VHH binders against HTH-type transcriptional repressor CarH (carH). Designs and how they scored, part 2

Target 1, 299 residues: HTH-type transcriptional repressor CarH (carH), of Myxococcus xanthus (q50900)
Amino acid sequence: MAERTYRINIAAELAGVRVELIRAWERRYGVLTPRRTPAGYRAYTDRDVAVLKQLKRLTDEGVAISEAAKLLPQLMEGLEAEVAGRGASQDARPHAETWRESMLAATQAYDQPRVSDVLDEVLAALPPLKAFDEVLAPLLCDVGERWESGTLTVAQEHLVSQMVRARLVSLLHAAPLGRHRHGVLACFPEEEHEMGLLGAALRLRHLGVRVTLLGQRVPAEDLGRAVLALRPDFVGLSTVASRSAEDFEDTLTRLRQALPRGLPVWVGGAAARSHQAVCERLAVHVFQGEEDWDRLAGT

## First folded at step 1 (VHH)

Design a10 (framework vhh_h_nbbcii10_fgla)
Fold by ESMFold2-Fast, scan of step 1:
Structure a10 (fold): chain B 299 residues (1-299), chain A 125 residues (1-125)
Amino acid sequence: as target 1 above (299 residues)
Amino acid sequence: QVQLVESGGGLVQPGGSLRLSCAASGFTFSDYDSYALGWFRQAPGQGLEAVAAISGSGGSTYYADSVKGRFTISRDNSKNTLYLQMNSLRAEDTAVYYCAAEGDYYEWSDSYDYWGQGTLVTVSS
């Protein structure tokens, strides 16, 4: 794997096109066929980003996307030449895939010093958001899938996940605090899956939001106490593990009751999207996409 | 590459039943069983509406209030297929129905990554 790739969120930022629009363009017009990482994420190449930039330029100039898509064969010839030139002059730094493969091999060998060394190299080479999107989140997903399939043990999964978590939390706490907008982020009570919440915290920090990260297993009453003390502008909650509609509604009702009336509450993660009607009834916002980052950031 | 293909739509009389299927190719449900899978619909002149969703392991389901008790979502990982059983159909259920698969559990902001082309359901006498 010699070629650099980007996650859909990074490709969207580089191209100036919203994630939802990229998905719609792919689905309806077949303009891109991005690769997949071992973890199942879309992997966009520099060529893919160049295509997105051209489609954005044409649509911004008033050309309908269906018409712009028909021009792709002609545009691709020019873009292939341009991308090849840029690719040849690209940084000679290790590919994200190489770092992930090295950490996976070290994890299988219980080589904690090697995992630590590669993590340090990644975090020195990439900004926090890129490190998370391109290396750490794909690694954690791959590790999770290998554990499910029996290729990795629970101990191996815990080893790498704990090391990744510790570094991400340190990065968040080392960053300067924002001044004008403050969010408190936590997982649902009894929710163990924290990495998505960490990704949200990193993105909000990038947007200049002060983030207080409470993490996993925060009881509703303790969240309520924290909110009264901190006086944030919003609360963001992560819920990933599947649960019944009844259990979800009971938990969210308790959370809503523990929080001040009128304080905006946002819920993200797979379980929230599975229970959107419950969220709406309880006056809780479900995170739906890129536009919501601006809403959370107050922009 | 990755595709979701809906089938089973068509014309049905009020009070009738239809079963929609969504066949996945390019990825397997057994590899991505933690992914949430769902059905969405868009009626003429209206926006996209979530109809039903089924989570990964644990079998948790969601239903919009408008379809609760009438529709049943299910999945068969061995056939790489998602289903929507629609009973007691009403004129208001007339829409293009889309199946969708969400991203994995490590991405808090992941929306539905895979979408089908849609299948039309018309409820009319």
Scores: ipSAE 0.000, ipTM 0.162, lowest interface PAE 16.7, mean pLDDT 76

Design a11 (framework vhh_h_nbbcii10_fgla)
Fold by ESMFold2-Fast, scan of step 1:
Structure a11 (fold): chain B 299 residues (1-299), chain A 126 residues (1-126)
Amino acid sequence: as target 1 above (299 residues)
Amino acid sequence: QVQLVESGGGLVQPGGSLRLSCAASGFTFSDYDSYALGWFRQAPGQGLEAVAAISGSGGSTYYADSVKGRFTISRDNSKNTLYLQMNSLRAEDTAVYYCAKDYDEFSGWDTPFDYWGQGTLVTVSS
């Protein structure tokens, strides 16, 4: 069979590097070329995790990532010897894997009480951000993969996704109330993909930002009225579903016009990055990585 | 509007070859360096199965064990087209083949493939 691999969230945990930073390093510096899972998700080997650990060590010591990347060829010879010596043997199975497998099995059986019990156990055992990164987000990815392979139906996907969503909303409401900075978060008009927006809201709340979450399918005029009433420090918008450049520009222009001219607007998600030139022309910031969390959270 | 259009399917004898193409419109490959593109298939009466995937940069590829060594996935960003070269075809490869694109969430974690084409039928028979 194939070598053991990890999803990006597990690789991030093992290496001590945030998911967004790993993606940025891969995209900008070509430091890793991860494999793909059966459903097309990134798959990281023990060697990939070892590389990430070394890059973290170097950057923690003050070496710029571009310089650390240049050192990889020499470093790789030592890492290959280490990886060959250790292997993939583990005595203890991560609890996160066990919880995800239990929820997947329960989902296949339409055992909603079992899924609920395991979710409650996860949230009792882990802090909110760790629960999201290690269990909830990987679970949603696994569910998507199972649906694509035909081992999970649309109904089963909806069942578990709705239960996870309810828990994420509860975590968000339980998160510390920020007092220093306020953001309003919403999806683009007609955008239905909200799990990423919920994750962003949870991260911002734990960074001390007060978040008003409006969710999916918010019309531009309604967002404008909410912003006038709430007077936030910024607006964050999620746009995932692919759009033509024309449709994207039309929608973003309408959103920009509905909001005060001086109010910072941030857009994240796949569609925003694919239309960055439109965002720049309309004076809208595109969320690109780790440093942007600090920009959103700082004053 | 995102559209994926598959082509290249047809009838082929066991041991033969076919090349599938997926023409994308409504987005460009160079705009999605961080996203994966892939091929999936569904045999008559069976569920959807992942066949192959390629990273946005083209640096990483995945193949199902059943096709590894026989199929090759590639992309041409200048033509906005994804390819699947299928060699040494077997009766078990008979299926409707779908092109798909994944996406990135605002939180920065991996998400399932969201956009699918209509499919192209591949029949391997003598």
Scores: ipSAE 0.000, ipTM 0.204, lowest interface PAE 14.2, mean pLDDT 75

Design a12 (framework vhh_h_nbbcii10_fgla)
Fold by ESMFold2-Fast, scan of step 1:
Structure a12 (fold): chain B 299 residues (1-299), chain A 126 residues (1-126)
Amino acid sequence: as target 1 above (299 residues)
Amino acid sequence: QVQLVESGGGLVQPGGSLRLSCAASGFTFSDYDSYALGWFRQAPGQGLEAVAAISGSGGSTYYADSVKGRFTISRDNSKNTLYLQMNSLRAEDTAVYYCAAGEYDWLTSESQYDYWGQGTLVTVSS
C-alpha cells in the first residue's frame, strides 16, 4: 500500500542489474541516492527500481553509463510526470465503475470478445495490483452476489470468472520468480473459490515473495509432499465457502497433520474468519489485514 | 532427554575464522519439524544476544545485523548437527556461544527456545 522499499539484492533482481554494478553506478556516477533504513541498509523505492531498469535498458542498447547518468534527470522527470498523471488525471474510480458495468453487461449477453477487450483496457490502464483491488475483486464480489441472488446464471458467472482467472494466471506467470522468501499457496480441499488466492499470490509477488501457486483441489497428503520437495517459508490456504465448525476443524486438522509441525500456516477467507478459535487451537494464523502482508513477505 | 552440545570454540586472531558445531541428542533434525535452531551469544557482563537462526526447512535464515555477511548458519540432518561458520572475526565477537532449539515463529517474530547447550567460549584477540 504505502511506498514500498527493497534491499539492494531485491532491487538488483527486480531491475536485472548485478548488485556490484549498482554500487559502482552509485559510487562513480551518483545515479541514485537511496534512502537508508534505521539500521543503515540501502532502501530502494519502486521509483529507484524504475530508474535502474532505464539505466540497464540504455546500457544494454550500447549507451555508456556516463551518458545514461546524464539522462537521469530527464528520466526522473518523466517518471514523476507519469506518477503525477496517474494521481491527478487518471481517476480510477469513475473508470473502475464503468469497466465493471461494461463487463457485467457483456457477461449477461455472453459477449466474450467485449469482456476480453475491457479486461485488456483495465490491465493496460492500471498496475496489476491496483487493477485487482479497484476493478477485478469488486467485480468478482458483485458477480458472486448476483449469482446468489439469482440475477446471474451459473453459466454467466463461470464465463466472467474463467476469463478473469486466465488473466490473473498470465500476470503471475509473467512476473519474475522472487528468491528471498518462498510461499506455497493453495485452496482448502473441496474449495472452488480461487480468485482470492490468485489476488493473494499477485500481492505477494508484488512484495518480492516467490510464490508457488497450487490452486484448487489439492489433497492434504499431496500438499504435504509438495511442501517437503519445495521447502517454502510458509503455506497460505484460502477458504471461502461456508462450513460447520466440525467440518472446518476436521479439514484444518488433516491439513495441519499433513504439513510439518514447524512450518508456518496462514489461512485467509470468510470461512477462516468465521472459525478463528479453531485456527488458534491448531496453531494456524488467520489473515486479518494489511499488516499481515508484510509479515508474510518477511520484510 | 533433549541435549545440545557445542564444540569448536577457541582463541582466534582478528580477521580469522572458526566453525562451531552443535550436536543434538534426544531430538532429531528432520526436514520441516516443530523445532527451530539458532545460535545465541553472551559476552562477559552483557545480556544474551541472538546471532543466527535457521528454520526446519533450511529455507529461512536470520542473522543479527552485527554478523550479517560474516557468519553463515547451516544444518546437517545426517549428523543431527547445527553449524555456525564465523568469518572475519572481530574483538567484539568474543563471547560464550550457545546452541538453542525450540519453536521460532518467523511470521510473528516470537521465539520459544526450550533447549539450550552448555556454551562454548570464542575469544578473538591478538
Scores: ipSAE 0.000, ipTM 0.134, lowest interface PAE 18.8, mean pLDDT 76

Design a13 (framework vhh_h_nbbcii10_fgla)
Fold by ESMFold2-Fast, scan of step 1:
Structure a13 (fold): chain B 299 residues (1-299), chain A 127 residues (1-127)
Amino acid sequence: as target 1 above (299 residues)
Amino acid sequence: QVQLVESGGGLVQPGGSLRLSCAASGFTFSRYDSYALGWFRQAPGQGLEAVAAISSSGGSTYYADSVKGRFTISRDNSKNTLYLQMNSLRAEDTAVYYCAATPYSLYETSPSEYDYWGQGTLVTVSS
């Protein structure tokens, strides 16, 4: 909720420091203590990235890393001010915030034409993946939270979700088909939240993966039959709605048994992250973030 | 240069035990310059999965739920060797087992976070 974090590959890109060097600096000089996700992955904050940038600047100027590390306490005063300024600058992204606020206000007013107009503006202004990442996904998240808090009705949530869904399906039809690698994507049985699955399909298509999107309400046995006919390189499953550990394990066991033993299975969404131990027991990969796109795409 | 060599694999019946060893060279096991180490496995036709991991200090360990209570990870800093004691083995434990090292002091559960890998050792649990 509060503070952005980045995976090590993204932190490396933002800081201009190779992943191997970041790991060495952490281990040998203790200059960073990145947070850990529940799955054990490194999570780097904006402050961590600023530290890496400063260390790179000093080492590029010929200062040995051991000496650069000794200088960090003095340099942190300026970097904390810069990090605060960077956060404010990112929070002040005018267009994405303005579009999301406009669509939320229009949704509250049941102003379908206004929601449509803003969606058209977003999709004309931004590339498909950027539109999804910066506007549509954050909007859907905010709408979901407001519905849970009672600020939005079910009808208001459905209105905006259906309009966003229609646009995402159109973007998928326009996306490159992909030829080298094939994934089958579906929701967990009884899972109705499909927007994350649609976003995953869009990203994978742009990474050159051929995607067969089955969507919601696919029984395990039917998924198994589809997989035998399509022979994909992997299956991706989305699960968001809360489930007990026993129910999750029963459902995932049925899904695993319905699929060929050698076929990689990936599960994403909030419920998958809540039940990572079950996924590990059943040899199912849990989607954690940006690095896993490369694994799914074979890049 | 970091080199990892596994040994101790073989055929064992369900309920049996095996101890895997991983001999490390090119780094030292110490508080100030140690690597976090892990065991990963790959069953035929499956992806790599984390089995157990141990921090550079040895003070923190991870176990996959499927092996927790049955497997024990340990490191001997004087011998520069990582161990996996496997008890109460099941048919589903059949896999090629790999040891892996990351220069970061805390362990990871994702294979992509490990920089150095052994060649693997086969464990077959069958009657």
Scores: ipSAE 0.000, ipTM 0.137, lowest interface PAE 17.4, mean pLDDT 77

Design a14 (framework vhh_h_nbbcii10_fgla)
Fold by ESMFold2-Fast, scan of step 1:
Structure a14 (fold): chain B 299 residues (1-299), chain A 125 residues (1-125)
Amino acid sequence: as target 1 above (299 residues)
Amino acid sequence: QVQLVESGGGLVQPGGSLRLSCAASGFTFSRYDSYALGWFRQAPGQGLEAVAAISSSGGSTYYADSVKGRFTISRDNSKNTLYLQMNSLRAEDTAVYYCAAHRYTVYESGTYDYWGQGTLVTVSS
């Protein structure tokens, strides 16, 4: 049967181990014997990636690679469970760059039908969350950069951004409403970066959370009134654009004061991580990673 | 293909300075770029240690306690390059230094998805 395999660069990304270390570990300790494709490339399986992840974990914890390699027989029993947990996953990374390049070229040509066709292909090939994370969000970042550098016009940027937004809104409408837990999501006041918030809304709905999405340009007082009416279990705020510690603290203080004292408030995005001390002082949670999705979802 | 290539490593005496560069290809830096960038190091016989990080906008930086006041991280979006200025170098700064980029993801924050090949810095008399 056709087993999913990765080239060394993709295996390196999946395992969090650089290519040169994989080659060194293979050559020096014999921990991997990757297959070769008919074209002569190394083919790494999900099991090979799991081995690399375990070796990385042990070496990150201070175990020398020679000792970590000796522990492989004991680790193999756990690897089966990890590999089985990823058996249903389709890795679209080999196609992600091609889809982004195709949509970018079509955008440059004002070929709206081609952009639409590729978007439909992406959404047919990937689950909604992976389509957003691996293709759509990186595409929007690249488009934004090219617009800023003058490589793309404002019209080209608007064309692709509007088409992506329409698809994301459609995916949100198709997602389960959720019943056991309710979150209100909004951008930080004066924050224009909405796509990350849309992605978070999609993620939470798939985790069974009811999401009220308010989007961008919501004043603190209006957020407070909405929260009093809706009585959610938490508020999630997105903040990406860089700002001074003073401006961040002033804005977050107004937000905290506009919201009920005992209501959990979560802030995500680059600006939140840059001002964690302010968040801690104001009793606001900073979104740090995958574990926090479970905390938000109550799962 | 997404690639990060480090340069600027070498042998330097204690108290000396080095500037490391990381050139990115296959993706671009901008205010809309969701890639946070950082420097990590691995000393002989030890695990990876986070050294410094800079936000996508360049407005926020992180430094490990061991390097605060001595190292400075910066980025030049027009050159698609990340820098680490290393001053007052000590023997304990000897390590392979890696450039890393955290691709935007709604599932993983604080994780670096793209890594360079590494550049060796040896601080010795």
Scores: ipSAE 0.000, ipTM 0.133, lowest interface PAE 15.5, mean pLDDT 76

Design a15 (framework vhh_h_nbbcii10_fgla)
Fold by ESMFold2-Fast, scan of step 1:
Structure a15 (fold): chain B 299 residues (1-299), chain A 126 residues (1-126)
Amino acid sequence: as target 1 above (299 residues)
Amino acid sequence: QVQLVESGGGLVQPGGSLRLSCAASGFTFSRYDSYALGWFRQAPGQGLEAVAAISSSGGSTYYADSVKGRFTISRDNSKNTLYLQMNSLRAEDTAVYYCAAQLGYYTIKESNYDYWGQGTLVTVSS
């Protein structure tokens, strides 16, 4: 039977119970026995979520958890009747964390077909932006951290990154071209980390922005020439690799000087956030998060 | 099927040492089934705190500021066992200690750990 299941984080959100309370209730009172996936992860059913909701209701009303747990047989009888009467569920898709874990395990095993299969499953189950935000970007971040720490090899990092990149490029090409606003997107000079830039391009295309993606290793002077020819509404730059404040300021100063005065320039990535004061002095916007997408899209 | 069982807790005087062990059954510590492993603790009246974590290869470790230089996390994949060596123990180290396992992620976020032990009590008192 294809019964819908949730990972603990989603079960917690649906039930309104903190993850640590769910674990404590399981350990100390035996109120739930969640299924395990073949990979060993907790799988919470709709029935389990309903149990958590009832326990939360009782504890919110002042009933101690030990006393609420004693009522579980009565709660289970009521929940069985409720679950049977509720009918079909609306979301049967696997939890995003399970997909990320499966791809990490497959990457460590050099199991390229399995990585490909999970990527296909993710992209079939989720809309492109949600797939990027909930699965692909967290996966790439985790892979990057593991590679930097030495827990993943260069070959393992390249395997998964190349496969993810190919899918993101395909999604970008399938996205509407956009017509009302135009942005030119590039990495900082000598910047190799392009996945965040690809995600930004995908989101902007989805918002109807025309995007010219220049990618990695764009010198300031070349960016200036492209901007003169294309005359975009803004420039977006990605910078991830750590650099000194002096090097960052020198590079950003050259970039600012290569671009027309009054053209909005946005910088995103870890290095930009580390040097926000420099960005402010040079009249460059630092991408702070979700609220800035509408500003970039002109909505 | 999966279980994590802690051992090695007990009463110890300030300045003493204890070694906690966490034996895993129902799954295997291996490079191909990469489990990031961690120790968490909960003192009376306090929330759950990350103490230490170790990557699948053992190449990366994390320690909370309160235990840096005093505690050492290690793993033995051949024995399916995680260890926490606790030196120079203080009264504030008194807590129930939990071991936890997570496939693939190297993180200290409690929410990313799927397997949890039942806990072992460590009391630091004269």
Scores: ipSAE 0.000, ipTM 0.100, lowest interface PAE 19.6, mean pLDDT 76

Design a16 (framework vhh_h_nbbcii10_fgla)
Fold by ESMFold2-Fast, scan of step 1:
Structure a16 (fold): chain B 299 residues (1-299), chain A 125 residues (1-125)
Amino acid sequence: as target 1 above (299 residues)
Amino acid sequence: QVQLVESGGGLVQPGGSLRLSCAASGFTFSRYDSYALGWFRQAPGQGLEAVAAISSSGGSTYYADSVKGRFTISRDNSKNTLYLQMNSLRAEDTAVYYCAKTYIRSYWGDAFDIWGQGTLVTVSS
């Protein structure tokens, strides 16, 4: 079957890179050679969009585009290994790799009962946080990349994501209810990707934090109203979808202004790390790793 | 828990050699990794420069033109460690060197790109 392609405007939106920059990168650094349609338009594949996303991340982290472009073959080899079902598995954990492979195969076959059975086996075999870290999060990453590369359809992605989401919500309800410290968690305005936010909520509850989970697509003004009513110790925001630096800064500025001046604001997800300098200028904390869980939990 | 920690930096004379190590903790290297591993550096008053990178299989490597033929990147999955062998060092190689894992699967779950804290390499007489 024919590979999915996008016009330059759509590729720009998906990658979070301005059309003018894509043209400049193609012209000056040869980072992409998009095919032309019979009508003469540029045709960008999911692979091309993934390339643009990786270049965006490196340049947002301060690497010059000429340097970022040189890393392209290595980055694309990693993506191709991912598409081939050779995800981030640990050699010392054969069961985790087997479970991910089984769930991916079942998803491709629309075998919902088998996905369910494997998920139940995972959750019976591993404690909640280990199940998330070693199986569910790597699976969701695999599924997301396969969907973006066109090896999984929207329906297949939805099938497995909905089933994983249901289990994560169940684990969250079973997690200890915190009493000492309170966080309000929400996605960025216009953000649809909530799995990372659910994972963060699960970790925080296991650390004894009370979590109010507002979920997807919360406008800045509504978040501000919720925070005034709930009076939390901090706000945690998730942002995954690529955004331009200008759009990210405008959105984060509105969020910062809608919240009480002294209230700590933390942002996690791929887009937050891509715009770390903006976060620092607006006095917003970027979630970087293990030690930040203790900072959020007040321990 | 998930960290990259650099070591092996220090003061060295021009023409000397150093081997930098980057030890991963909280996760393991695999030939099936869905990310590239690399070394970046930042000289005083300059931006980040890509130095070397290696693919998950080890089958593909990149080197900056300024270091090609002098530096060698390698990985040892059994030791969970990334290396940068630096030979024929020059004053221009003076920089803080960062080990980095660029995670291709960044848009789902709790996956983040990982950077080490850096190790200083000073090349002077």
Scores: ipSAE 0.008, ipTM 0.227, lowest interface PAE 9.2, mean pLDDT 77

Design b01 (framework vhh_brivekimig_d4)
Fold by ESMFold2-Fast, scan of step 1:
Structure b01 (fold): chain B 299 residues (1-299), chain A 121 residues (1-121)
Amino acid sequence: as target 1 above (299 residues)
Amino acid sequence: EVQLVESGGGVVQPGGSLRLSCAASGFTFSSYAMSWVRQAPGKGPEWVSSISGSGGSTLYADSVKGRFTISRDNSKNTLYLQMNSLRPEDTALYYCAKGRYWSGTRYFDYSSQGTLVTVSS
């Protein structure tokens, strides 16, 4: 019998699990023993893909990968496992501070392979949203502060930011698309800081919201055209870079005018919080905290 | 001092109803989403329901949709869970939590004792 096999890229697509996470799970937790081709490539079977799908389901539900790995034999035998009970413990997880310190040290040394290995470890150990909240976002904040103080160079900041971005984009591709509520997310027209927008997209998808991510460099008129075609329930905009009140108001006015009058518009990021009065005047909501995720997800 | 005190648990027959309460103090209650989380015997914590700070948005686990109703009274700093059509599998210790479990917040933050719900015939 000739068994169908897939390369890691195809297995990742079929399972909804990013390639680097599959490698980390294999290396760290021994959850898979994929066959090797004569050329040395990993060959994943349909059973291997099923295993990856189960691990993704458990980790998406908040089960740590170490606990999910322990549950695999029972799940693959068709036995009902008390998944939430076994994986809800967060005590055994590595300390977030240790991972952040390791990545900062590796970044200072321009040790890209080490940053990559630690990122893969974090994303293997924590569910996507917790990885972002507890490790990746604090890391990027620390990196930004060190860059501003002169402790890190622009090259060091770019190195770690680009690597984090690649993982976040991979997580978004792996996340299920929501079917009921729809949001369009974009950066302000000249905004280059995308991390917050990617984090928002990940969180909203985790909450069951369908997200159309447009990213950076979207002119107001093009956003307007996209919104008319997609008919989302809301638009979310990210703005981090400091702007004068006048420049902020000019940009936001053009954005508001390009969008349907009754469409909810939300703006997040440091610059939005610095210019709340302008947002209120233009009937734009400022993202201020945890409660706002519920309003975006369920009105 | 942030404090959450759960009450309203008890023993009830299948098909019965109970209303749980959570008295909150030490923080601006209306500014935070609130959640109910339960832990059944031999199982870990399971998220049950969440409500926004204003009360305008509610979310429910699939296992309780149509049977449980979360609500809040911001004037009394109190969170409620109305539990109808109770089943033996609803037997658990119920906890009140500040914030949302799946938004990256810790559902057991500032929870104190929980309240026991036993559904048996």
Scores: ipSAE 0.000, ipTM 0.109, lowest interface PAE 17.8, mean pLDDT 76

